# VHH binders against RNA-binding protein 12B-A (Rbm12b1), part 13

Target 1, 77 residues: RNA-binding protein 12B-A (Rbm12b1), of Mus musculus (Mouse) (q80yr9r283to359)
Amino acid sequence: FYVHLKNLSLNTNKRDLRNLFRDTDLTNDQIKFVYKDERRTRYAFVMFKNQKDYNTALGLHKTVLQYRPVLIDPVSR
Short names: E, the ipSAE of ESMFold2; O, the ipSAE of OpenDDE; V2, 0.75 times the mean of E and O plus 0.25 times the DockQ between their complexes.

## First folded at step 12 (VHH; framework vhh_7d4b_2)

Design t5 (from s5 with G35S S50V D100S L102I; at its last look DockQ between E and O 0.10; V2 from the best seeds 0.00; counts 0 for: pae E 11.3 > 2, grease 27.5 > 24.2, placed apart)
Fold by OpenDDE, look of step 12:
Structure t5 (fold): chain B 77 residues (1-77), chain A 120 residues (1-120)
Amino acid sequence: as target 1 above (77 residues)
Amino acid sequence: QVQLVESGGGVVQPGRSLRLSCAASGFTFSSYDMSWYRQAPGKQRELVAVISYSGGDTNYADSVKGRFTISRDNSKNTMYLQMNSLKPEDTAVYYCARDSYISGWEFDYWGQGTQVTVSS
C-alpha cells in the first residue's frame, strides 16, 4: 500500500513524517524522498504494511506540516 | 497557455497492449516532471507513474510495475505510457499531469483524459 506525498517542506525529514503518521506502524525504510539532481524535492513515497494504516494515511490529506498542507495521493497496490 | 492532450486510449482484450501519448504545449516541457494518473468509475484518482524532467528517473505504482513503462521525448514535447499485459482492473480514464517542484502541489495542469477499457 503506497501513498504519494506532495507539497512537503524541503526541511521535512523521516521523523517528521513518522510523527504525522503516528497512528500507523511506520519505519524509516518505508519512506522514500524524491530527489532531483541530488536535491530534495517536495515529494515522497510512503509504503504502509496494511489497509488500515493506508486508510489512516489517506485521512490525513491536507494536514498542515511545517506550515504546508501535505497532499496525500493514493497509489494502487 | 499551458495545454496537455492525451491520446491512444481504446478498448482492448486482456493481455493486449496500448500506448498512450500526452502532447504538451505552452510551457518548457523539459523543465517539468510529468505523471500519469487514472480514475476508474466510483474510485479515487490514483497515481500510475511519474517521470523526471530529464527522463532519467521513473517510479510506478506496484499494480502496474513490470507491465507499464513511462517515457518522454523532450524534443517532441511528448510523454508516453506503454501499457502491456493489460488487465480488466486497468480500465479507467487516464490523465496526463504536470508536476512542479517549485509549487509542490498535486499538479499544475491536467489533461482532458483518455478512456482505456480492458474487457473480454
Scores: ipSAE 0.016, ipTM 0.270, lowest interface PAE 6.4, mean pLDDT 88
Fold by ESMFold2, look of step 12:
Structure t5 (fold): chain B 77 residues (1-77), chain A 120 residues (1-120)
Amino acid sequence: as target 1 above (77 residues)
Amino acid sequence: QVQLVESGGGVVQPGRSLRLSCAASGFTFSSYDMSWYRQAPGKQRELVAVISYSGGDTNYADSVKGRFTISRDNSKNTMYLQMNSLKPEDTAVYYCARDSYISGWEFDYWGQGTQVTVSS
């Protein structure tokens, strides 16, 4: 169960994302920031281990994090 | 020095179009994601659109989806915002910004802004 996070602030860290998804059982190894040319982008992937957490995460679409609405899209596998 | 210069703003009637440009200098333009923001009087700046360094990925605020198109020409060091079907709520100063790839307390660079006013 994967979601694609878009429009992240470049200073968003894994703790910020765990706080955003605090109603799920999310650990740091489930979060992968996307890099281009060894630099961070505004994208990340998050894997959820069950459908309940996945659905909870999708419901947070457009939640403002560090002055940016986080876009959360489903990704198969 | 990093410089971003917006142009193309003006006063237009509702339903009309404008095309904004952002001319970039002082950095390798093709290495950076770019964004448009806007700020109406008395409000915080809000994100309008973002475009990846290559131009292959774009995202828009819901309030402008289907009406605005962000694009870039890396050979000209220029980013564009095509604004169609303009509404009075689009009235704002529009800023281009260079998004940083560097994590931590990185700083984005901003242009000086161009005024867009939608009124009859």
Scores: ipSAE 0.000, ipTM 0.146, lowest interface PAE 11.3, mean pLDDT 82
ESMFold2 (binder alone), look of step 12: mean pLDDT 84; pTM 0.848

Design t6 (from s5 with G35S S50Y; at its last look DockQ between E and O 0.24; V2 from the best seeds 0.00; counts 0 for: pae E 9.2 > 2)
Fold by ESMFold2, look of step 12:
Structure t6 (fold): chain B 77 residues (1-77), chain A 120 residues (1-120)
Amino acid sequence: as target 1 above (77 residues)
Amino acid sequence: QVQLVESGGGVVQPGRSLRLSCAASGFTFSSYDMSWYRQAPGKQRELVAYISYSGGDTNYADSVKGRFTISRDNSKNTMYLQMNSLKPEDTAVYYCARDDYLSGWEFDYWGQGTQVTVSS
């Protein structure tokens, strides 16, 4: 179960994302920041172990993190 | 008609400072994140620093952290890069860039660049 995080601050780190998703069972290896030409983007992918955590994460769509609303969208395989 | 114009480049000795400016026009400057990039000959363009639209968030490449400071003055539609303790490896063309929030990380407008050369 994957979600696509968009509009992240470039200062957002994995601890910030674990705190955002604190109601789920999330570890650092489930989080992958997206790079383009070795430049950090405002995108990340997060894998959730089960549908309940995945649905919880989708419900946080537009939550403000570091002055930016985080956009959270489903990812199909 | 979006326009970004860099200025403040030059030839300086190692250890000295320069301040770059990026004058913006043709858009609501205060609504956009901005970045400085640089490109040395034969190298890929690399991120130097970014600043959020409000100035509340900044980020720096590891190679410049602690030496360079990005800032903006939204009342003057201008972004700045203060470059202290310059080194020969900082030699590059420096570009300012505007971020399009809706297209993710893609910067959609770039200036023509200003040359910075650090040599004895």
Scores: ipSAE 0.011, ipTM 0.210, lowest interface PAE 9.2, mean pLDDT 83
Fold by OpenDDE, look of step 12:
Structure t6 (fold): chain B 77 residues (1-77), chain A 120 residues (1-120)
Amino acid sequence: as target 1 above (77 residues)
Amino acid sequence: QVQLVESGGGVVQPGRSLRLSCAASGFTFSSYDMSWYRQAPGKQRELVAYISYSGGDTNYADSVKGRFTISRDNSKNTMYLQMNSLKPEDTAVYYCARDDYLSGWEFDYWGQGTQVTVSS
């Protein structure tokens, strides 16, 4: 189960995302920030281990993190 | 050529109001999130207010929450910052910023800024 995070602050780190998804079982290895030309982008992918956590994550769409609403889209892989 | 031009700054007494405008050109304004930043002397540039491309989402720095209102008119390619109950600590150069969110790049575009001075 994957979600695509968009509109992330460039200051957002994996700990911040784990705090955002604190009601899920999420570890650092499940989070992947997207880089372009070796530059950090405002995108990330997060893999959840079960349907419940995945649904919880989708429910957090537009939650504000570091002054920016985080856009959370479902991803099929 | 991305262009952002701020206006509306000035000198006001505490408690007064100002309305800043940012005129955008050279890109599809309605497709981009926008923000206001400010930089006071000797301090780092900080985010003041954020507004999504559609205007549906907004957020504010805690220091200005309840006093400032960010808005946009996509038909006019213009973003606004209504600043009420101004304080001396609001004194800064205010910058309009385009967020290059669509491309995912880690950089924004800024205007030249407009000076806001709050003093008794």
Scores: ipSAE 0.025, ipTM 0.399, lowest interface PAE 3.1, mean pLDDT 89
ESMFold2 (binder alone), look of step 12: mean pLDDT 83; pTM 0.846

## First folded at step 14 (VHH; framework vhh_7d4b_2)

Design v1 (from t3 with E101I I102E; at its last fold request DockQ between E and O 0.69; V2 from the best seeds 0.00; counts 0 for: pae E 3.0 > 2)
Fold by OpenDDE, fold request of step 19:
Structure v1 (fold): chain B 77 residues (1-77), chain A 120 residues (1-120)
Amino acid sequence: as target 1 above (77 residues)
Amino acid sequence: QVQLVESGGGVVQPGRSLRLSCAASGFKFSSYDMSWYRQAPGKQRELVADISYSGGDTNYADSVKGRFTISRDNSKNTMYLQMNSLKPEDTAVYYCAKDSIESGWEFDYWGQGTQVTVSS
């Protein structure tokens, strides 16, 4: 179960994302930031271990994190 | 081009300490989150610890919390793993990993690994 995070602040770290998804069972190895040309982008992928956490994550769509609404899209990987 | 080289492994008795190092080159080290993984014989590779690009955020596997410390020196392009109070179950090959998505979900780059053996 994968989600695509968009519109992240460039200062967002994995702890911030774990806090955002605090009602899920999430560890850092389930979070990966997207890079391009050795620069961090505003995108990340998160893999959830079960359907419940996945649904919880989707429900947090447009939650504001570091002054930016986080866009959360389902992904087929 | 991208290279990760682990060092510092060895054979120690239980309760002793080791310090692993990972020398990185061929990429902008300070931009990337990094991780330590380990793989014991007959087991899957598992996350040991990870550290954010700036060093401001660290995380540990439950099995090593309170005993291991991950750190980095971006001016030296080096990541470290201080391992204290070592146990036989810590015996494994330890790998340094570049943590990002550039070529898929898996970690893009791994080192050759360094052997850590804890035995009486």
Scores: ipSAE 0.584, ipTM 0.826, lowest interface PAE 0.8, mean pLDDT 92
Fold by ESMFold2, fold request of step 19:
Structure v1 (fold): chain B 77 residues (1-77), chain A 120 residues (1-120)
Amino acid sequence: as target 1 above (77 residues)
Amino acid sequence: QVQLVESGGGVVQPGRSLRLSCAASGFKFSSYDMSWYRQAPGKQRELVADISYSGGDTNYADSVKGRFTISRDNSKNTMYLQMNSLKPEDTAVYYCAKDSIESGWEFDYWGQGTQVTVSS
C-alpha cells in the first residue's frame, strides 16, 4: 500500500512525516523522498504495511505541514 | 556509476566496538539521506540507522538505540556507523544505502556489504 505525497516543504524530513502519520506504524525505511537533478523535490512515496494505516494516511490529505497543505494520493500501481 | 563501498567489519568479542565506513562516489553525497541496513543469515534485511543529508537528524532501530551512532562527513563523502557494546545478535552483513528515488520509481542503491561477526 503506497501513497504519493505532494507539495511538501523542501525542509520536511522523515521525522516530520512520522509525526504527521503518528497514528500509523511507520518507520523511516517506508519513506522515500524524490530527487531530480540531485536536488530534493516536493514529492515523496510512503509504503504502509496494512489497509488500516493506508486509509488513515489518506485521511490526512491537505493537512498543513510547515505552512503547506500536504497532498496525499493513492498510488494506482 | 553510483558506488558505495562498506568497510570496517570483522570478528570481535561481545562487548567490543567496531566502526563501519561507507565511501560514496558517483553522486552528490551531501544531497541525500543515507542509511545502514543489516541482514543476518535467514533473516530479512532490516534498517539499523539513517541520517539526513546534513547530519542533523538521525534515527535508530530500537535494537541498537543507545549502542550505535550514525554520522557522516560530507567533505569526505563518507558515512560511519560506530557500533559499541556489540552482541551476538548484531552478527550480520551490514550495507550502506542511498535512500532516495532519483526519477520515477527507482530502487535504492546498495554497497557490497561488510561482515560483522560477534562471537564468544
Scores: ipSAE 0.305, ipTM 0.724, lowest interface PAE 3.0, mean pLDDT 88
ESMFold2, look of step 14: ipSAE 0.268; ipTM 0.695
ESMFold2 (binder alone), look of step 14: mean pLDDT 82; pTM 0.828
OpenDDE, look of step 14: ipSAE 0.395; ipTM 0.768
ESMFold2, fold request of step 19: ipSAE 0.245, 0.271; ipTM 0.687, 0.703
ESMFold2 (binder alone), fold request of step 19: mean pLDDT 82, 82, 81; pTM 0.821, 0.823, 0.822
OpenDDE, fold request of step 19: ipSAE 0.567, 0.573; ipTM 0.820, 0.821

Design v2 (from t3 with E101F I102T; at its last look DockQ between E and O 0.78; V2 from the best seeds 0.00; counts 0 for: pae E 3.1 > 2)
Fold by ESMFold2, look of step 14:
Structure v2 (fold): chain B 77 residues (1-77), chain A 120 residues (1-120)
Amino acid sequence: as target 1 above (77 residues)
Amino acid sequence: QVQLVESGGGVVQPGRSLRLSCAASGFKFSSYDMSWYRQAPGKQRELVADISYSGGDTNYADSVKGRFTISRDNSKNTMYLQMNSLKPEDTAVYYCAKDSFTSGWEFDYWGQGTQVTVSS
């Protein structure tokens, strides 16, 4: 179960994402930031180990993190 | 190509310290978050510590918090793990990893590992 996070602040770190998804069992190894031309983008992927956490995460779509609404889209594997 | 080389492992007595190094090449080290993982025999790899690209944000597994310190020197393309107050349960092969999503989750860049054995 993967979600695609979009519109992240460029200074968002994994601690910020764990706090956003604090109602799930999320560890840093489940979070990967997307890079282009060796620069951080505003995108990340998060893997959830179960459907409950995945559905919880999708429900946080457009939650504001560091002054930006985080877009959370499902990903087919 | 990306290359990660761990060093500094060895056999030590409980309560002693070791310092691991991870030498990185083939990518812009200062752009990427980095991690230390470990794998004990019969166990899955577990995240030990990770550090943001600038070194300003660190995270530790509960089992090592207060005993291990992750750091990086971007001018030397090197990441470190200072392991104090070592316990037998810290015995494992330790790996450094480049933390990025560039080719899918099934591919993540790892070093060859360095063995740490804590025994009397």
Scores: ipSAE 0.281, ipTM 0.682, lowest interface PAE 3.1, mean pLDDT 87
Fold by OpenDDE, look of step 14:
Structure v2 (fold): chain B 77 residues (1-77), chain A 120 residues (1-120)
Amino acid sequence: as target 1 above (77 residues)
Amino acid sequence: QVQLVESGGGVVQPGRSLRLSCAASGFKFSSYDMSWYRQAPGKQRELVADISYSGGDTNYADSVKGRFTISRDNSKNTMYLQMNSLKPEDTAVYYCAKDSFTSGWEFDYWGQGTQVTVSS
């Protein structure tokens, strides 16, 4: 189960994301930031281990993190 | 091309220390978060520690927290793992990883690994 995170602050770290998804079982190795042209982007992918956590994550769509609403989209693998 | 080369592993007694190094090349090292993984025999590879691109943020697995320290020197394109108070359960192959996706779905970049053996 994968989600695509968009509109992240460039200062957002994995700890921040784990805090956002605090009601899920999430570890740092399940989070991947996207880089382009040797620079970090505002995008990340998160892999959840179960449907429940995945649904929880989707429910947090547009939660404001570091002054930016985080867009959370489902990803079809 | 991305290259990661680990070094510094070895055989030590419990309570001793080791310092691992990861030499990176083929990408702008200072732009990327990095991580250390380890894999013990018969076990899944697990995250040990990660560090942000600037070194300002670090995270550790609970099993190594307080004993291990991850750091980096971006001027040398090198990441380190200071391992103190080593335990037998720390025995594993330790891998350096480039912690990012560059485009779409892709695998992380890994080094060849360095063996750490803790035994009395």
Scores: ipSAE 0.205, ipTM 0.628, lowest interface PAE 2.2, mean pLDDT 90
ESMFold2 (binder alone), look of step 14: mean pLDDT 82; pTM 0.827

Design v3 (from t3 with S52Y; at its last look DockQ between E and O 0.79; V2 from the best seeds 0.00; counts 0 for: pae E 6.4 > 2, grease 25.3 > 24.2)
Fold by OpenDDE, look of step 14:
Structure v3 (fold): chain B 77 residues (1-77), chain A 120 residues (1-120)
Amino acid sequence: as target 1 above (77 residues)
Amino acid sequence: QVQLVESGGGVVQPGRSLRLSCAASGFKFSSYDMSWYRQAPGKQRELVADIYYSGGDTNYADSVKGRFTISRDNSKNTMYLQMNSLKPEDTAVYYCAKDSEISGWEFDYWGQGTQVTVSS
């Protein structure tokens, strides 16, 4: 189960995301930031291990993180 | 081409310290979060520590918190892992890793690894 995170602060780190998804079982190896032209983008992917956590994550859509609402989209892989 | 070369491993007794280094090349080192993984015999590879691109934040596996310190020198394209109070259960091959791209979700870039053996 994968979600696509959009509109992240460029300073957002994996800890910040784990805090955002604190009600899920999430480790850093389940988080992948997107890079372009050798720079961090405002995008990331997160893999959840179960449907429950996945649904929890989707429910956090537009939660404000570092002054930016985080857009959380479902992804099919 | 991304290259990661680990060094500093060895054989030590419990309670001793080691400092691993990872020399990175082939990419803009200062732009990427980096990590250390390790793989013990018969076990799956596990994340040990992460350090973010600016070096301002770090994360550790619970098993190494308080004992290991990850750091980086972006001017030298080098990442480090200071390992103190080593335990036999820390025995593993330690890998330096760069975060993968979207197309490489299942593939992380890492070096050949460096062996760390903790035994009395």
Scores: ipSAE 0.547, ipTM 0.815, lowest interface PAE 0.9, mean pLDDT 92
Fold by ESMFold2, look of step 14:
Structure v3 (fold): chain B 77 residues (1-77), chain A 120 residues (1-120)
Amino acid sequence: as target 1 above (77 residues)
Amino acid sequence: QVQLVESGGGVVQPGRSLRLSCAASGFKFSSYDMSWYRQAPGKQRELVADIYYSGGDTNYADSVKGRFTISRDNSKNTMYLQMNSLKPEDTAVYYCAKDSEISGWEFDYWGQGTQVTVSS
């Protein structure tokens, strides 16, 4: 169960994402930031261990994080 | 091209300390979050600690909170793990890891590891 996070602040860290998804069992090894040319982008992927956490995460679509609405989309592998 | 070399492991008695180092090369170290993992014999590799690329945020497994401290020196391309109050259950091979660039999702870069043994 993967989601694609978009529109992140470039200063967003894994603690910020754990706080956003605090109602799930998220750990830092489930979070991967996307880089281009060795620079952070505004994208990340998060893997959830179960359907409940995955659905919880999708429900947070457009929640404001660091002054930006986070876009949360399901991912096909 | 990415190279990670762990050092500082050894055999120590319970209650003592060790400091692990991870020397990094082949990538822009200051751009990436870094982490320490460990793997004990017969167990799956587990996350021990990780650190934001600028050093501004850290996270620890519950089993090591208050005893271990992760840090980094971006000017030396080096990450550290200060391990205090060591317990026999901390015995494992410790690996440093660089966050992957997303391609196929499961790609992380790992070092060869350094053995930490805590025994009486």
Scores: ipSAE 0.043, ipTM 0.489, lowest interface PAE 6.4, mean pLDDT 83
ESMFold2 (binder alone), look of step 14: mean pLDDT 82; pTM 0.824

Design v4 (from t3 with S31N F107Y; at its last look DockQ between E and O 0.59; V2 from the best seeds 0.00; counts 0 for: pae E 3.6 > 2, grease 26.6 > 24.2)
Fold by OpenDDE, look of step 14:
Structure v4 (fold): chain B 77 residues (1-77), chain A 120 residues (1-120)
Amino acid sequence: as target 1 above (77 residues)
Amino acid sequence: QVQLVESGGGVVQPGRSLRLSCAASGFKFSNYDMSWYRQAPGKQRELVADISYSGGDTNYADSVKGRFTISRDNSKNTMYLQMNSLKPEDTAVYYCAKDSEISGWEYDYWGQGTQVTVSS
């Protein structure tokens, strides 16, 4: 189960995301930031191990993190 | 082309220390979060520690908290793992890792790894 995170602050780190998804079982190796031209973008992918956590994550859509609402989209891989 | 070369591994007795290094090239090192992974025989590869691009944020697996310290020197394109109070269960091949670029999910970049063996 994968989600696409959009509109992240460029200062957002994996710990911040784990805090956002604190009600899920999430480790840093399940978080991947997206880079372009060797620069971090405002995008990330997060893999959840179960549907429950996945649904929890989707429910956090538009939660404000570091002054930005985090857009959380479902992704199929 | 991304290259990661680990070094500093070896055989040590429990309680001893090792310092691993990862020499990075082929990308703007200072722009990327970096990680250390390890894989013990018969076990899956696991995250040991990660560090933000600036070094301002570090995270550790629970099993190594308080014993290991991840750091980086962006001027040298090098990441380090100071391993103190080593335990037999720390025995593994340790890998330096960089996240993938565009998709951020397809493939991680890994070095060839460096063997760490902790035994009495």
Scores: ipSAE 0.371, ipTM 0.753, lowest interface PAE 1.6, mean pLDDT 91
Fold by ESMFold2, look of step 14:
Formats: structure tokens, C-alpha cells, sequence
Structure v4 (fold): chain B 77 residues (1-77), chain A 120 residues (1-120)
């Protein structure tokens, strides 16, 4: 169960994402930031261990984090 | 060409300390979060600690919290793991890892590992 996070602040760290998804059982090894030309992008992938946590995460779509609404989409990758 | 080389492992008695190093090359080290993982015989590899690209944010597995300290020196392209109060259950091969995408065509970069053995 993977989601694609979009529109992240470039300053977002894994602790910020664990707090955003605090109602799930999320550890840092489930979070991977996307890089382009060795620079952080505004994208990340998060793997959830079960359907419940995955659905909880999708429900947070457009929640504001660091002044930006986080876009949360399902992905099949 | 990404290269990660772990060092500092050894055989020590319970209660002693070791400091592991991870020398990184082939990428812009200061731009990436880094992690230490370990794998004990017969067990799945587990996250031990991770550190943000700047060193300002650290995270630890509950089993090592208060005993292990992760750090990095971006001027030397090196990450460290200070392991205090070592216990037999810390016995494992320790790997440093560069964060990567979790997709099927992009894998985490891992070193060869360094053996840590804690026995009486």
C-alpha cells in the first residue's frame, strides 16, 4: 500500500510526515523522498503496512503542512 | 558511482562501546538523509537509526534509544554510530544506507557491512 505525496515543502523532514500521519503506524524506513539532479523535490513515497493506515493517509489529502496543502494520491508503483 | 564503506566493528564484552563509521563517496552526501540498519543471524534487516541531511533531526529504534547516537560530518562525507552499553542482542552486521525511492527500479544503496559481536 503506497501513496505519492506531492507539493511538500523542501524543508519537510520525516518527523513532520510521521506527525502528519500520526494515526498510522509509520516508521522512517517507510518514507522515501524523491530526488532530481541530487536535489530534494516536493515529492515523496510512503508505504503503509495495511489497508486501514493507507485509507487513513488518503483521507488527509490537502492537509496543510508548512503552509502547503499536501496532495496524497494512491500509486501502483 | 555511489560507494558506502562501514568500519569500526569488532568483538566486545557486554557494557562496552564501539563507534561505527560510514565513509560515503560518489554522491552529494550533504543532500541526503542517511540510515544505519542491522541484520542479526536469522533475522530480517531492521532500521537502527536515521539522520536528516543536515544532522538536525535524528530518530532511533526503541531498542537502542538512549544507548546509540547517530551523527554525521558533512565536511568529511562520513556518518557515525556511537554504540554505548552494548548488549548481546546488538550482535549483528551493521549497514549504512543512502535513502532512495522505494520503487522497483530504484533501490537503497548499502555498504558491505561491519560485524559487531557482543559476547562474554
Amino acid sequence: as target 1 above (77 residues)
Amino acid sequence: QVQLVESGGGVVQPGRSLRLSCAASGFKFSNYDMSWYRQAPGKQRELVADISYSGGDTNYADSVKGRFTISRDNSKNTMYLQMNSLKPEDTAVYYCAKDSEISGWEYDYWGQGTQVTVSS
Scores: ipSAE 0.253, ipTM 0.696, lowest interface PAE 3.6, mean pLDDT 86
ESMFold2 (binder alone), look of step 14: mean pLDDT 83; pTM 0.836

Design v5 (from t3 with S35N S52T; at its last look DockQ between E and O 0.59; V2 from the best seeds 0.00; counts 0 for: pae E 6.5 > 2, grease 25 > 24.2)
Fold by ESMFold2, look of step 14:
Structure v5 (fold): chain B 77 residues (1-77), chain A 120 residues (1-120)
Amino acid sequence: as target 1 above (77 residues)
Amino acid sequence: QVQLVESGGGVVQPGRSLRLSCAASGFKFSSYDMNWYRQAPGKQRELVADITYSGGDTNYADSVKGRFTISRDNSKNTMYLQMNSLKPEDTAVYYCAKDSEISGWEFDYWGQGTQVTVSS
């Protein structure tokens, strides 16, 4: 159960994402930031271990994090 | 070609301090969040501390909060873990780790580790 996070602040860290998804059982190894040319992008992927946490995460679509609404989309992979 | 080399471990008495270093090469160190993990005998590796690529935010396991301080010097490609008030429970091999990239779900990169033993 994967979601694609978009529009992240470049200053967002894994702690910020754990706090955003605090109602889920999320650890740092489930969070992978997307890099281009060894630079952070505004994208990340998060793997959830169960359907409940995945649905919880999708419900947070457009929640503001560091002055930017985080876009949260399901992914097929 | 990612290389992470930990150093600074040793055998110390309870209550004493150690400073671990992690020398990084083979990647743009200043672009990546970095972590310290530890693994005690018979246990899984656990996150001890992490630090953002800029050094602007840090996070600690509750068991070390207030005693350990993670830092980095991006000009020297080096991360540090200052360990104060060491306890026998801190005995473990300590690893620095580079945050992984998402490209086929690659694993985090780990160093070989440095042994920390806290014993009377």
Scores: ipSAE 0.047, ipTM 0.466, lowest interface PAE 6.5, mean pLDDT 83
Fold by OpenDDE, look of step 14:
Structure v5 (fold): chain B 77 residues (1-77), chain A 120 residues (1-120)
Amino acid sequence: as target 1 above (77 residues)
Amino acid sequence: QVQLVESGGGVVQPGRSLRLSCAASGFKFSSYDMNWYRQAPGKQRELVADITYSGGDTNYADSVKGRFTISRDNSKNTMYLQMNSLKPEDTAVYYCAKDSEISGWEFDYWGQGTQVTVSS
């Protein structure tokens, strides 16, 4: 189960995301920030191990993190 | 072309320390978060530690927290893993890894790895 995170602050780190998804079982290896042209983007992917956590994550859509609402989209893989 | 070369591995007794290095080239090192992974025999590769591009934030697996320290020197394009109080269960091949870009969740960049063996 994958979600695509959009509109992240460029300063967002994995700990911040783990805090955002604190009600899920999320480890650092489940988080990948997206880079383009040798620059970190405002995007990340998060892999959840179960549907419950996945649904929890989707429910956090538009939660404000570091002054930005985090857009959380489902991803099919 | 992305290149990651690990070094510093070896055979040590429990309680000893090792310092691994990862020499990076072929990309703007200072722009990327970097990772240390390890793979023990018969086990899956696991994330050991990661560090943000600036070094401002670090994360550790619970199994190594308090014993290992990840750091980087962007001026040298090098990442380090200070491993203290080594345990037999730390025995593994340790890999330096760069996150893949947008299209490649499963296609991270890895070095060839360096063997760390902890045994009495």
Scores: ipSAE 0.422, ipTM 0.758, lowest interface PAE 1.3, mean pLDDT 91
ESMFold2 (binder alone), look of step 14: mean pLDDT 82; pTM 0.823

